VHH binders against q9y6x5. Designs and how they scored, part 151

Target 1, 379 residues: q9y6x5
Amino acid sequence: LPPKLLLVSFDGFRADYLKNYEFPHLQNFIKEGVLVEHVKNVFITKTFPNHYSIVTGLYEESHGIVANSMYDAVTKKHFSDSNDKDPFWWNEAVPIWVTNQLQENRSSAAAMWPGTDVPIHDTISSYFMNYNSSVSFEERLNNITMWLNNSNPPVTFATLYWEEPDASGHKYGPEDKENMSRVLKKIDDLIGDLVQRLKMLGLWENLNVIITSDHGMTQCSQDRLINLDSCIDHSYYTLIDLSPVAAILPKINRTEVYNKLKNCSPHMNVYLKEDIPNRFYYQHNDRIQPIILVADEGWTIVLNESSQKLGDHGYDNSLPSMHPFLAAHGPAFHKGYKHSTINIVDIYPMMCHILGLKPHPNNGTFGHTKCLLVDQWCI

## First folded at step 7 (VHH)

Design w61 (framework vhh_7uia_1)
Fold by ESMFold2-Fast, scan of step 7:
Structure w61 (fold): chain B 379 residues (1-379), chain A 123 residues (1-123)
Amino acid sequence: as target 1 above (379 residues)
Amino acid sequence: QLQLVETGGGLVKPGGSLRLSCVVSGFTFSSYAMAWVRQAPGKELEWVSAISGSGGSTYYEDSVKGRFTISTDNAKNTLYLQMSSLKPEDTAVYYCARAEYKYGSEWSPFDYWGQGTQVTVSS
């Protein structure tokens, strides 16, 4: 029988939350499994880009989901929620569920992981749920476990996505200890429910489970706003994405737009596309705009309006506040092992190894995750 | 010209129900995500619910899940918010807005807003 893997994402789960709050259920999971304390995500540190990097092992410039809002200069297409299911946006990479389904006698299942409701290279997840935030964690878990136990060909790769703590992180900010404590306790209880359900169904001993996230969260303030309208008139550019990374498509000479923006705020870096720092791996894609603006941590770019967000993400991926964690349990993983840091692109080749799949070319390094796996020597 | 016109607000008792409507002109629903956003007295604007342009994905703030339902009628270019089990904390001016993008809790951008409709929940 082929090995099985369940990949769970709690959106916006900052690594440092593990140090500041109690997680009895997650801690029990970790003590019999592995913990990676920091996962260095890809830039920009946003939901769609990082979720796709987890399942492709590619930087955003390579997999093509470069932001949550995008414009493709070659085809003139716009990516928004209204066309999030257009395969065009997702076809620059092959996610792990597609590769899994193209192997002999394998199926995939998905409870709302980004991209799983889209036919990518003419292949959609064998079982999936359309995104609907009103569907409870329990309903998502019930469907996933039903598919893991009752499918032919067997489901060997399953994903489960949950919107918290990201939604509350945006609403309250990560420094609101009262509200964040309540939210994080609920998440820990959901982890307890997950483990209990898997044990009840006889799945726990033979299933590999990864719990991770796409990014962290940082505190924002009405005192830390960058008003773009104070620097440049709307007639000079088309705005493709706003905050904290603004994507600017000039309507006039690019150099003139750049010159109007480059000294706009001491709390924002302005880059011509070719000058974007190499360490971001955010340059070689037609969906990356001619000028990008990168706000400093905790600063929000606005258009003559107040921001409603008390927390945000999308910032520089070197910032610890942007880093999620990874915990895992199952027959493939050591017990009681802690690792300091991996790159988010390293998760994909590790998952391919666990599932016995040949990975597509990717930016991850299997050696970085070897220490997590039984019968692997980490030198 | 882009126009958004909200109606359906009013005074209701706790536990009551209201249906808000937003009639849009100057664009087609299926081309954009649409959202309901509210502002309580003395508070900042907060999003409440959203629906993708295709109508296939719906999103809700946690405090309204199970109580509010967002829907569209594309033939009428109308956005609805069915509100049930209303609470005093739901008292706010409700706006419909056009959004470019939403997944999870992330929104970018809100670019057109209606004039709003007042919802008051009290005895």
Scores: ipSAE 0.006, ipTM 0.361, lowest interface PAE 10.0, mean pLDDT 88

Design w62 (framework vhh_7uia_1)
Fold by ESMFold2-Fast, scan of step 7:
Structure w62 (fold): chain B 379 residues (1-379), chain A 123 residues (1-123)
Amino acid sequence: as target 1 above (379 residues)
Amino acid sequence: QLQLVETGGGLVKPGGSLRLSCVVSGFTFSSYAMSWVRQAPGKELEWVSAISGSGGSTYYEDSVKGRFTISTDNAKNTLYLQMSSLKPEDTAVYYCARAEYKYGSEWSPFDYWGQGTQVTVSS
């Protein structure tokens, strides 16, 4: 009977929400499991890059999903939401569901985790749902649990993705305590439903469950806008990605574009690709553009327009506001253990260990997660 | 060069319908998510709907769900917004925009804008 793991993501769940709001169902889950209070994500702190880092253990420059919008200078392809089905963008890494299906005679199941509806290295998740935001959490959970119980070869790795609290974080901002309280209570109720469903189906005692997220959220404002049109004319560059990390492809002399941008706002840093800080691990990939602009926390880069978003992410990964958490329960995990911090790339080698898989080379460190696991020793 | 041209606006009574069109040129339609955003008199810009170029994913602001339908015709490089059961609150200038939306939950600033088309819902 191989070990089984369900990986659940609530998009945009900022770590400090756990301290500022009540989560009775999540707290019961943690009491009988483990909590990592902060997960340091990868730069840039966006949905697609960080979801792919969780399942590959790689920095963005290594797995190739470097932004929400990308341009590959070698092939001249453009990535957007419509191109998320092109395997080209995903083929620079091997995600855990592919490894699970290829190393072992096992199946994988997916309810809308980014990349799971794409054939990567000619391998697609054994069971999957095409992305559709109108599909309820209950329907996603029903499919996952059906596949966990009724599959041959057995489903040993399953993923479930949910859009909240990210959508509400953008709409209301993380400092809107009344609206965020209602949203986060609904998420806690969904966690309660998840646990109840697994218990009802006899899965709970033998299933490892990880609940995590890809990033946090910070407060934005109409008073904190950087108008790129006031810096430089559109004819001098192609814009590959805008905010809060702008990716600039010069149409003219790179130095001239850089000079127009470098002193335009005190609230953004302008980097030539070779000058991007080493700590970001965001330099060695053809999809990273010649000039990158990084807005300060809470500042939004715009093109002569206003922005309605009251919350955003994508900022410097050293910022606590960008950090999610990780909670886990199951036979692999200690009960009642609290850990301070891990890197998001550490999740992948931990999951490989739980599933008995040989990890592909990765940027994670298994030692960082040892204290969470019953079959490991830590000091 | 990149160009977005909106048409199809006009005056309509409450409960009526309109179909907005946006013809795009200068880029491969299927390579980018496309959005409709609107600005009502005296209000800020509001995102309305988005669609992936593959047509596999559509996204809607809660206030328009069930009333508006976004669609594309890739052969014509045209984005549509079919609006039904229109309300006075839908009165706005509607803009076609190129935008990146990850799963519809991640708000993204708009790269490129059209000039807009006025929709007025009044009896």
Scores: ipSAE 0.007, ipTM 0.312, lowest interface PAE 10.3, mean pLDDT 88

Design w63 (framework vhh_7uia_1)
Fold by ESMFold2-Fast, scan of step 7:
Structure w63 (fold): chain B 379 residues (1-379), chain A 123 residues (1-123)
Amino acid sequence: as target 1 above (379 residues)
Amino acid sequence: QLQLVETGGGLVKPGGSLRLSCVVSGFTFSSYAMAWVRQAPGKELEWVSSISGSGGSTYYEDSVEGRFTISTDNAKNTLYLQMSSLKPEDTAVYYCARAEYKYGSEWSPFDYWGQGTQVTVSS
């Protein structure tokens, strides 16, 4: 049978939720598979950037999805959100579903993964759903399993995206144990439904399944606000993105804008583009603005207003609160193996190996994930 | 024209054994996953076991694992369920089902079912 892989993302699933809540279905999945306790994501720790890094193996400066809101200085185009269908934004990289379709006579299937409803290098996922948050997990799962069973050429790579626990993490904050326990129990039940559906259809034993996430979540507060309007007037700049990483496009001299911002708050770092720390790998792209503001964990940048968010992400990728996990099961993976940490960019070359694809040049290191795989020597 | 015909049901005492058979016609048997699904009186449909079209992979609901064995004979286009160590809780109508999901919001992954065969476990 040809190798097959299903990649599942639960948006905003912070790694330490696994230690603070019970997940009987996920624990059964892990018992017969592998667990990576922490995945170090890319900066900025936002949904679109990290989902695209998972499927390209590239830092944001290399794949071009550098934020959920972007401006390209060369072309003067604006990217507003998940509903932007312009291929321009996605064309700086080749995601794994495109490689899967172009290297071999294979199909890809997608239920809502960011980028899969957009033609990239004139190639769209063979089967896909246009993004719509109102579509149930059940309908997404039904479509994916139908495509895995009934496609010619065969679907060998499939993706499934779900918005929780991110939406509830923003609304309640990760420290709200009552609401978060309810939300996380529902997610565990969905994992149980996923496994049962694959078993019912005879797919489970021969399918590689990865369950992961793009980032974590940290607690925010009305007591931790940075009011940008107290430091600089709107006439001086155009705001491209606000919080917790603000992207500033100066309307006047860059140095003058920088000088007005540099001492704005003790809980915010202000960087000229060329001074952004190398460890972020967030500098070499025209969509990264001339001045970047980075709030400290749990602090929210606002424009003379309160924030409704009790939880947020986007912060420094060295913070454990920003880290997701990775669990996997299938013929490619060891059983009962636990690994401490990998980089999120390492997932792409591992997936290419499982599918027998030649990876495009990427920032991942296959050696970091080889210990998860049954066909690899780990030293 | 597509038919799934179950046989082998009946009355058995607790701890006993039964073998259910499902003869299929009208499609290429080895191209589809096949399942056994049961319904106890007054309860919802419960998935019991599945087998891949190749016959290489088998799956079971937790309560029947180790007691039931699903198998196929592709030459005879026949699906079997060997049931052992039967319990009163196994009393149900057992359906043979073909697994072929179609697009939509329908929960059931099964598109064709047999007429069912009654299994009664009583002392």
Scores: ipSAE 0.000, ipTM 0.385, lowest interface PAE 13.9, mean pLDDT 88

Design w64 (framework vhh_7uia_1)
Fold by ESMFold2-Fast, scan of step 7:
Order: C-alpha cells, then sequence, then structure tokens
Structure w64 (fold): chain B 379 residues (1-379), chain A 123 residues (1-123)
C-alpha cells in the first residue's frame, strides 16, 4: 500500500506553551516520534495565509492568500470573509491535495483545512467537509478515519483542522494561566483521543501523522491601541484589512496618504509596498496594497473604538510568540529526535517526499527536514 | 451479508485464562482491522484491543497490556483474544467488531458487531 499521511492543525498553538504547560498525551506522541521546537511561519502570521503556506510551500506573495481580508487591484474583486468560496483567490498555487489527486491515482480527504472546500484548478479534495465551526473534533476525526480506511482510490493524504487554542487565545489572552491551562489540557486530551482512535482502527502503525499549527499568540491590552481615526480621515483611503497589519488603498495621491500615516504612532511601522522589508517576502502580489501598516507586538489598530481581543497574531514573523511547533510520528519519522527550527514553507516538500509526489516549485528547502526522516542521511 | 459470531466465553476464577474466538463471514480480514470491545455491567463500552488488516500490528488498552493477546487466522476467517491473568474487573460482555467508522445517530468507530460473549471472573 502507498504511504499515508494525516496532517493535523491546532490553530494558534504557540510553541512556548509546550514549556509552560503539561501535555502527557502529546509528550507520549513525541517520545516515539520527532519534535521541531519552533516553526518560523510566513508574514503575515494569520490563519489563512499560513495554512495555505503549509500545503503549498510558498510565501504569501507567491500563493496569493496574503491576508484573511483581501482586495485584488487587477480584477477589482474583494475577499469578504474566510468562508468566501470563489476559486479565484486560491488559484495562484497548487496545494498538496490537488497534486496528490492529479499526479497519482490517489484520493485526498479533508476535515475543514482552509481551502479544501473550494475547487482549486478545477480540483476539490476527493472527500471533504464544508467549513462549519460548530462541528466537533470527534465528528471531524470520525470522517477522516472512515475515509482513510475505506476509499478507492485509497486516501493517502488527509487533513484535520481545529480552531483551538486560537479562539480562546483571542478571548482570554495567552497570559491567562487559568483559562489557557483548561483549554490546553482539553487539546492534549483530543490528541490522546486521536491516537487512541487510530490504534482502535488499526491505522496507527502504518500512518504518518503530523501535528502542527499556523502561528502563535501574543497578549494585547486596552492600553495598547492605535486609533487610525486620529491620524487620517476616512475620505483619503479604503481600508482593506485592519489589525495588526492594516492594508491601505489610497483614494488620493499615495505619497500624501503615506505622509499622513508615517508619524501617526510610535507603535506601528508604515511602509510603501516597495519599502516592505525583503525578509517578509510580502511585496510581489497585486493583492498586497500600496501602503501597509505593521503594529508592534501586542498593539491593536482600531477605528475610534475599543478592542475586545486580549490576544492576537499577525505580527512580525521573527517574534517567537508568533511561532508554532511541529510534532510527527509514523514510519517515515525517526523516534525520539528533537530539532530546533524549520521554516513553515519546508513542510510541503517534506510531505511530498513522504507521499512520493513531485513537488511544484516552492520556497521550502528539503534539506532542512532531512534529519526528521528515516530514509535520509542526516550525518 | 456480514456476520460475526463470538464463542469461548464463560466463568473463570481470578488468575485464570480464556480464549475468545470470532468467526467472520461475508468479508476478508486482510481488508479490515478487527477489534475486541467489552461492556461491564453498569459501565460504558470499553475498547480492549485491535489488530490491523494488512500490517499485523496489534494495539491494547493499558489495563490489558501484557495479559491479553489479539491474533487472526486468515485461513479460518477467525479473530482470537487470548486472555490470561484474568481479574474480576475483566468481567464483561466481549464483542468482536469490524474497525471502521460508520456515521449514524450514535457515534461508533466500528461498523459491524457480533452478538457478544459473556466473560465472568469470580471466585
Amino acid sequence: as target 1 above (379 residues)
Amino acid sequence: QLQLVETGGGLVKPGGSLRLSCVVSGFTFSSYAMAWVRQAPGKELEWVSSISGSGGSTYYEDSVQGRFTISTDNAKNTLYLQMSSLKPEDTAVYYCARAEYKYGSEWSPFDYWGQGTQVTVSS
């Protein structure tokens, strides 16, 4: 039988949580598998962009999902929310489930990973669930395991997405030890349930499982707000995205808008598109607006209002608070190996190797993940 | 068209041994994982052990690890559970099950079950 891979994401799982809380089930998973302590995500450090980078191996400027709210200057289309199902937004890259279905006579299965309920290059995941946040982790796991066990052509690539700890990170903030302890214990229990389900169904020994996340979380405060309305009148620009990275489309001369914003707050950086730092790889796409505002860690950009978020993400990807981790177990992976850091774009070529797929051109480096794999020389 | 028939249950004393058998018709073992699941009086269903269809991999609940052994005889289409060092808390109805999730009104990671066989461990 061909190799099989299950890719699991717990949204907003900050790498430092592993050091500050106890995870008995995840620790047992890691003991017989591999751990990458920090995954350096792509900028901006938001859900849709980073989930698409994991499955394409591309920076946001290359795959086209550059934010959770977008405007395309060439076509004049707006991406109104995260459930927008227009294939236009996703068609600038080929995600791994599409490659899996097109290169090999194999099926893909998806429980709510971003993009899997959208036909991309006229190809939708063979089995999928329409996004619905009210669907339990158990129901998602049940469908994925059913599809992994009884599909023809066989399901060789499966994805499972869960909204926590991101939702609670936003509500309580990552420094709320009491609430975050409860949430993270529940996630560890779900990891235990996942492993037990795979053992019960006879899948565990022959299945590669990756547990990762898209970003971390940092503490915000009502004392750390940047009010754009204090700096510039609404008549001068259209707001495409707000916080912590604001995307500004000028209605007047770009230089005039820039000059009104550049000294607005000591707690944000203001960039003309061509001046965005090269290290962000966030410049070469029509969906990146002419002026980008980047708030400092823990600061929230608002329009003459309070913010209810006690935690947020989207900040500079060099910040350790924005980094998730990666743990993996299965026949492709070493047992008991710990690795310091990889880039989130490195996950895609590693997964292609495990599945025997030819990767599309990508920004990942296979060499960065070699030491995790049993069929590669590391020393 | 699928049938699972368990045999081998009975009354045994603590520390004793018992072998459960499940004869399967209507499908091939090598295509499906198989499991043993038990239900003690007044308790919920508890997964005991599973065996993979193709890999020959075996898995056990922690409380039975080292005491129970799951195996198959593909020529006889039969699943076995060899139970040793039996304890009073092993008293339950033991079900043979085909390990595959089936979506329905009640969640279960098993799509076909046998009728069950009673195991009683008492002095």
Scores: ipSAE 0.000, ipTM 0.425, lowest interface PAE 12.4, mean pLDDT 89

Design w65 (framework vhh_7uia_1)
Fold by ESMFold2-Fast, scan of step 7:
Structure w65 (fold): chain B 379 residues (1-379), chain A 123 residues (1-123)
Amino acid sequence: as target 1 above (379 residues)
Amino acid sequence: QLQLVETGGGLVKPGGSLRLSCVVSGFTFSSYAMAWVRQAPGKELEWVSTISGSGGSTYYEDSVKGRFTISTDNAKNTLYLQMSSLKPEDTAVYYCARAEYKYGSEWSPFDYWGQGTQVTVSS
């Protein structure tokens, strides 16, 4: 039987939740598999950018999904995450499901992973669900397991996306122990349901399963707001993205807009595009705007309004609060191995290796994940 | 034509043992994963154990691990469940099921079921 892989994402699952809450089902999964304690994601630490980095192995400047809201200066197109299915935004990279379908005439299946309901390079996931947040985890799991069992050519790569704990992290904030404990217990129960379903169907020992996330979450407050309207008048710029990374398109001289913003708040950094720190790998793309504002951890950029968010993400990717984890189980993985850190872009070449696919050029390093794999020489 | 016939149920005291058998006909047994599923009075269906195809990987619900053993005899087209250290909580109707839902009309990981066999654990 060809190798099979199921990639599962729980959106906004901060790595240190594993230390602060109990996860009996996830702990049993890890006991017989591998754990990477934290994954250093890409900047901006947002959902669409990081989900696309996981499946392409590329930094945002290279794969083109540079934010959840974007403007392309060359084509004059605007992107919003709500119902935008234009392949233009996704075509700067080749995600793993496209490679999987084209290299060996295999099938891919997707339950809600960002980009899987869009034709990319004229290729859409063989089986997919149009994004709808109202669809239950159980229905997503039912479809994925059916497609893994009932497909020709065989489904060898499958993805499953769930919106929690991100939605609750925004609503309650990650430091609300009472509410987050309830939410995280529910997620652990869903992991238990996933494992039991795979065992019931006889799939568990022959399927590689990766459980990961795109980013973490940090506590926000009404006491930590940056009012952009106090810095600059709306007539001087077009706002492409707001918080915690603001993307500014000047309507007047760029230097004049920069000078109005640069000293407005001690709690944000203001960058001309060419001055964005090299460590972010967030500069070489037409969808990155001429001026970028980066709020300090826990600070929210607003336009003369209060923010109802008690938690947020998008901040500097060096912050541990922004980091997810990775756990995996299956015939490709060691049992009971713990690893400290990998880069989120390293997941792609590891998955290509497991599936026997030739990876497209990418920013990941296969050597960083070798210790997780039984067919590799490592500790 | 397709038939699953269960035998081996009965009354047993706590700590006792029973062996359930399921004779299948009308399909190639070794080509499918096979399962045992139980239903206690007034409770929902609970998966107990699965054995995968001719390769023989076995899986168990946590409460039965170490007490129950699933096995097959391909020559006899028969699925077994060896139950030991039985508890009152194991009292249920036990169903033999084929773990394949390619044409199921209701949401279920199982497409064909036996008639069930009653297991009662009582002093």
Scores: ipSAE 0.000, ipTM 0.442, lowest interface PAE 12.0, mean pLDDT 88

Design w66 (framework vhh_7uia_1)
Fold by ESMFold2-Fast, scan of step 7:
Structure w66 (fold): chain B 379 residues (1-379), chain A 123 residues (1-123)
Amino acid sequence: as target 1 above (379 residues)
Amino acid sequence: QLQLVETGGGLVKPGGSLRLSCVVSGFTFSSYAMAWVRQAPGKELEWVSGISGSGGSTYYEDSVKGRFTISTDNAKNTLYLQMSSLKPEDTAVYYCARAEYKYGSEWSPFDYWGQGTQVTVSS
């Protein structure tokens, strides 16, 4: 019987929330499993890019989902709705559910993970749910567990996405202890429900479960705004993405637009595409615009208006505030092991190993995660 | 040329129903996420519901889940909010808004707003 894996994402779960709040259910999960305290995500630290990096093991420049809002200069297509179902945007990589279905006689199941309702290389997740935020965590879990128990070919890879604590992180900011405490307690209760449901259905002992996230969250303020309209007239460029990483498509000479922006704010770095720091791995894709603006942590780029966000993400991936965690439990994982740091691109080759799949070429390093696994020797 | 016009507000008793409409013009409706946002007297701005430009994804504030339904009619460039089981706490000015980003977040930048329509729920 092939190994089974359930991958769960709580969007925007900053790693240090684990140190600042109590999670009795998550701590019980970790006690009998593994914890990676920090996961270094990919740049830009946004939802769609990082969720696709988790399941492909690729940097954004390689998998092609380079932002939540994109423009492709070659085809002149726009991706402005994150629920856009055009396969064009997703076809630069092969996500793990596609690999799972194509290499073996296996099925995949998905409760709203980004990309799972899109046919990628003519292959869609065997079982999936179209994104609808009104669908409860319980209903998503009910579908996933039903598919894990009642599918032919068997479901060996399943995903479950939940939009909190990201939504509340944006609304209240991560420094709002009262509101964040309520939200995070609710998430911990959902983790308790997940474990209980898997135990009641006889899945717990033989299922590998990974709980992770795509990014963290940092506090924003009306005192930390960068007004782009004070630097350049909108007639000189088309704005593809705004904050905290602005993607600028010039309507005039690129050098002229760059010169108008380069000294606009001490809290924003302005890069020509070729000058984007190598450490970002954010340069080699047609969907990355000719000029990229990167705001400093906690600063918001605006167009002569106030921001509604009290928390945000998308910032430099070296910032600890942008990092999620990873916890895992199951027959593939050690019990009671804590690891300091892995890269988010390392999750994909680890998952391929657990499922017995041959990974597509990727930017992850299996050696970084081998200490988590019982069938590996770690010195 | 860009306009959002809300209608359908009014006075209703607790437990009643009301349907809000927002007619949009001057942009490609299906290319943007749309939202309903409310503000009660003396309270902060509150996100109520959002819908993708394709109409395939919907988002609701916890307090309105199961009671409110957001929908679109692309042929009429119209956004709707069907409200049922109304409570006194739902009393607010309701605004139709255009949003740029919506996935995974209740808070998205809103670049255009309607004039608002008053909903009053009283016994």
Scores: ipSAE 0.000, ipTM 0.308, lowest interface PAE 11.1, mean pLDDT 88

Design w67 (framework vhh_7uia_1)
Fold by ESMFold2-Fast, scan of step 7:
Structure w67 (fold): chain B 379 residues (1-379), chain A 123 residues (1-123)
Amino acid sequence: as target 1 above (379 residues)
Amino acid sequence: QLQLVETGGGLVKPGGSLRLSCVVSGFTFSSYAMAWVRQAPGKELEWVSSITGSGGSTYYEDSVKGRFTISTDNAKNTLYLQMSSLKPEDTAVYYCARAEYKYGSEWSPFDYWGQGTQVTVSS
């Protein structure tokens, strides 16, 4: 029988939540599986970029989903989150579900992972749900488990995406112990439901399950705002993305726009595209704008208004607050193993190995994940 | 079910005035920012004005400051753009647009648009 893998994402699950709150169901999962305590995500630390990096093993400049809001200067197309399902935005890489369907007689299934409702290289996930945030976790789980058990060719790769704790992290901030405790307990209960459902259906012992996330969350405040309108008038530029990484397309001379921005706030860095730090791997793509503003952790860029967000992400990927975790269980994984850190781009070649797929060229290093796997030597 | 319907466009002479209305259904303004965006013939989309969901803060493109006023009427679920001292350069299709909270309370770029209403400024 071919190996099977279910990849689950809880959006915005900051790694240190595991140490600050109790997760009885997740801890039982980890006890009989593996835990990576920190996953170093890609810059910009946003939902769509990092979800696509997980399934392609590529930095954003290589896979082309460089933000949740994008403008392509060559084609003059605009993208905003999942609203624009034009394959153009997704075609700079080959995600794992496409590879899974094309290399073997296998199917893929998806419950709302970013990109799975888009035909990419003329291939859409064999089974999928169109993105709709109002659909319950239970309904997503029901569809995924049905497809895992009742498909020919067999579903060997399945994905499940859930919007929490990101939504509550933005609304309450990660430092709100009362509200975050409630939200995280609910997530742990959903993990319990997931495990119980897989056990009842006879899937648990033979299915590899990865639980991970795309980024963390940091506390924001009305006392930490950068008013872009105090720096520069709207007539000088087009705003492609705002906070905490602003993407600026100048309507006039780039140098003039840069000079108006560069000394406006001590709490943001202003980069010409060619000056973006090499460590971000965020330069070599037409969708990266001529000027990028990067706010310091916990600072929000606004247009002469108050922000309602008490938490945010998108910040420097070296910040531990931006890091998610990865937990996994199944026949491919050791039991009771703890690992400190991997790069988010390392997940893709590991998943290809588990599924017996030949990975497309990628930025991940398979050696970084060897210690998690029973069929590998980590020395 | 979610709809934004613009009305109030038409032909006006330079220096004239028009009021655009956008009636929304299926959501409330307090949860979203609202904007007016225009597209002149053969040109790209140009942001004109925005108002926050609470109606407390208003923003304008420099070329329309002092001439245009954005406002909301929550009881009527309606967004307005009052335009005065109209110029031939204001000729465009005007769209009502919404910014949706996605992935928490995070603002997305304007993801939901009305059908547009034509404004022509000509003698």
Scores: ipSAE 0.006, ipTM 0.208, lowest interface PAE 9.8, mean pLDDT 87

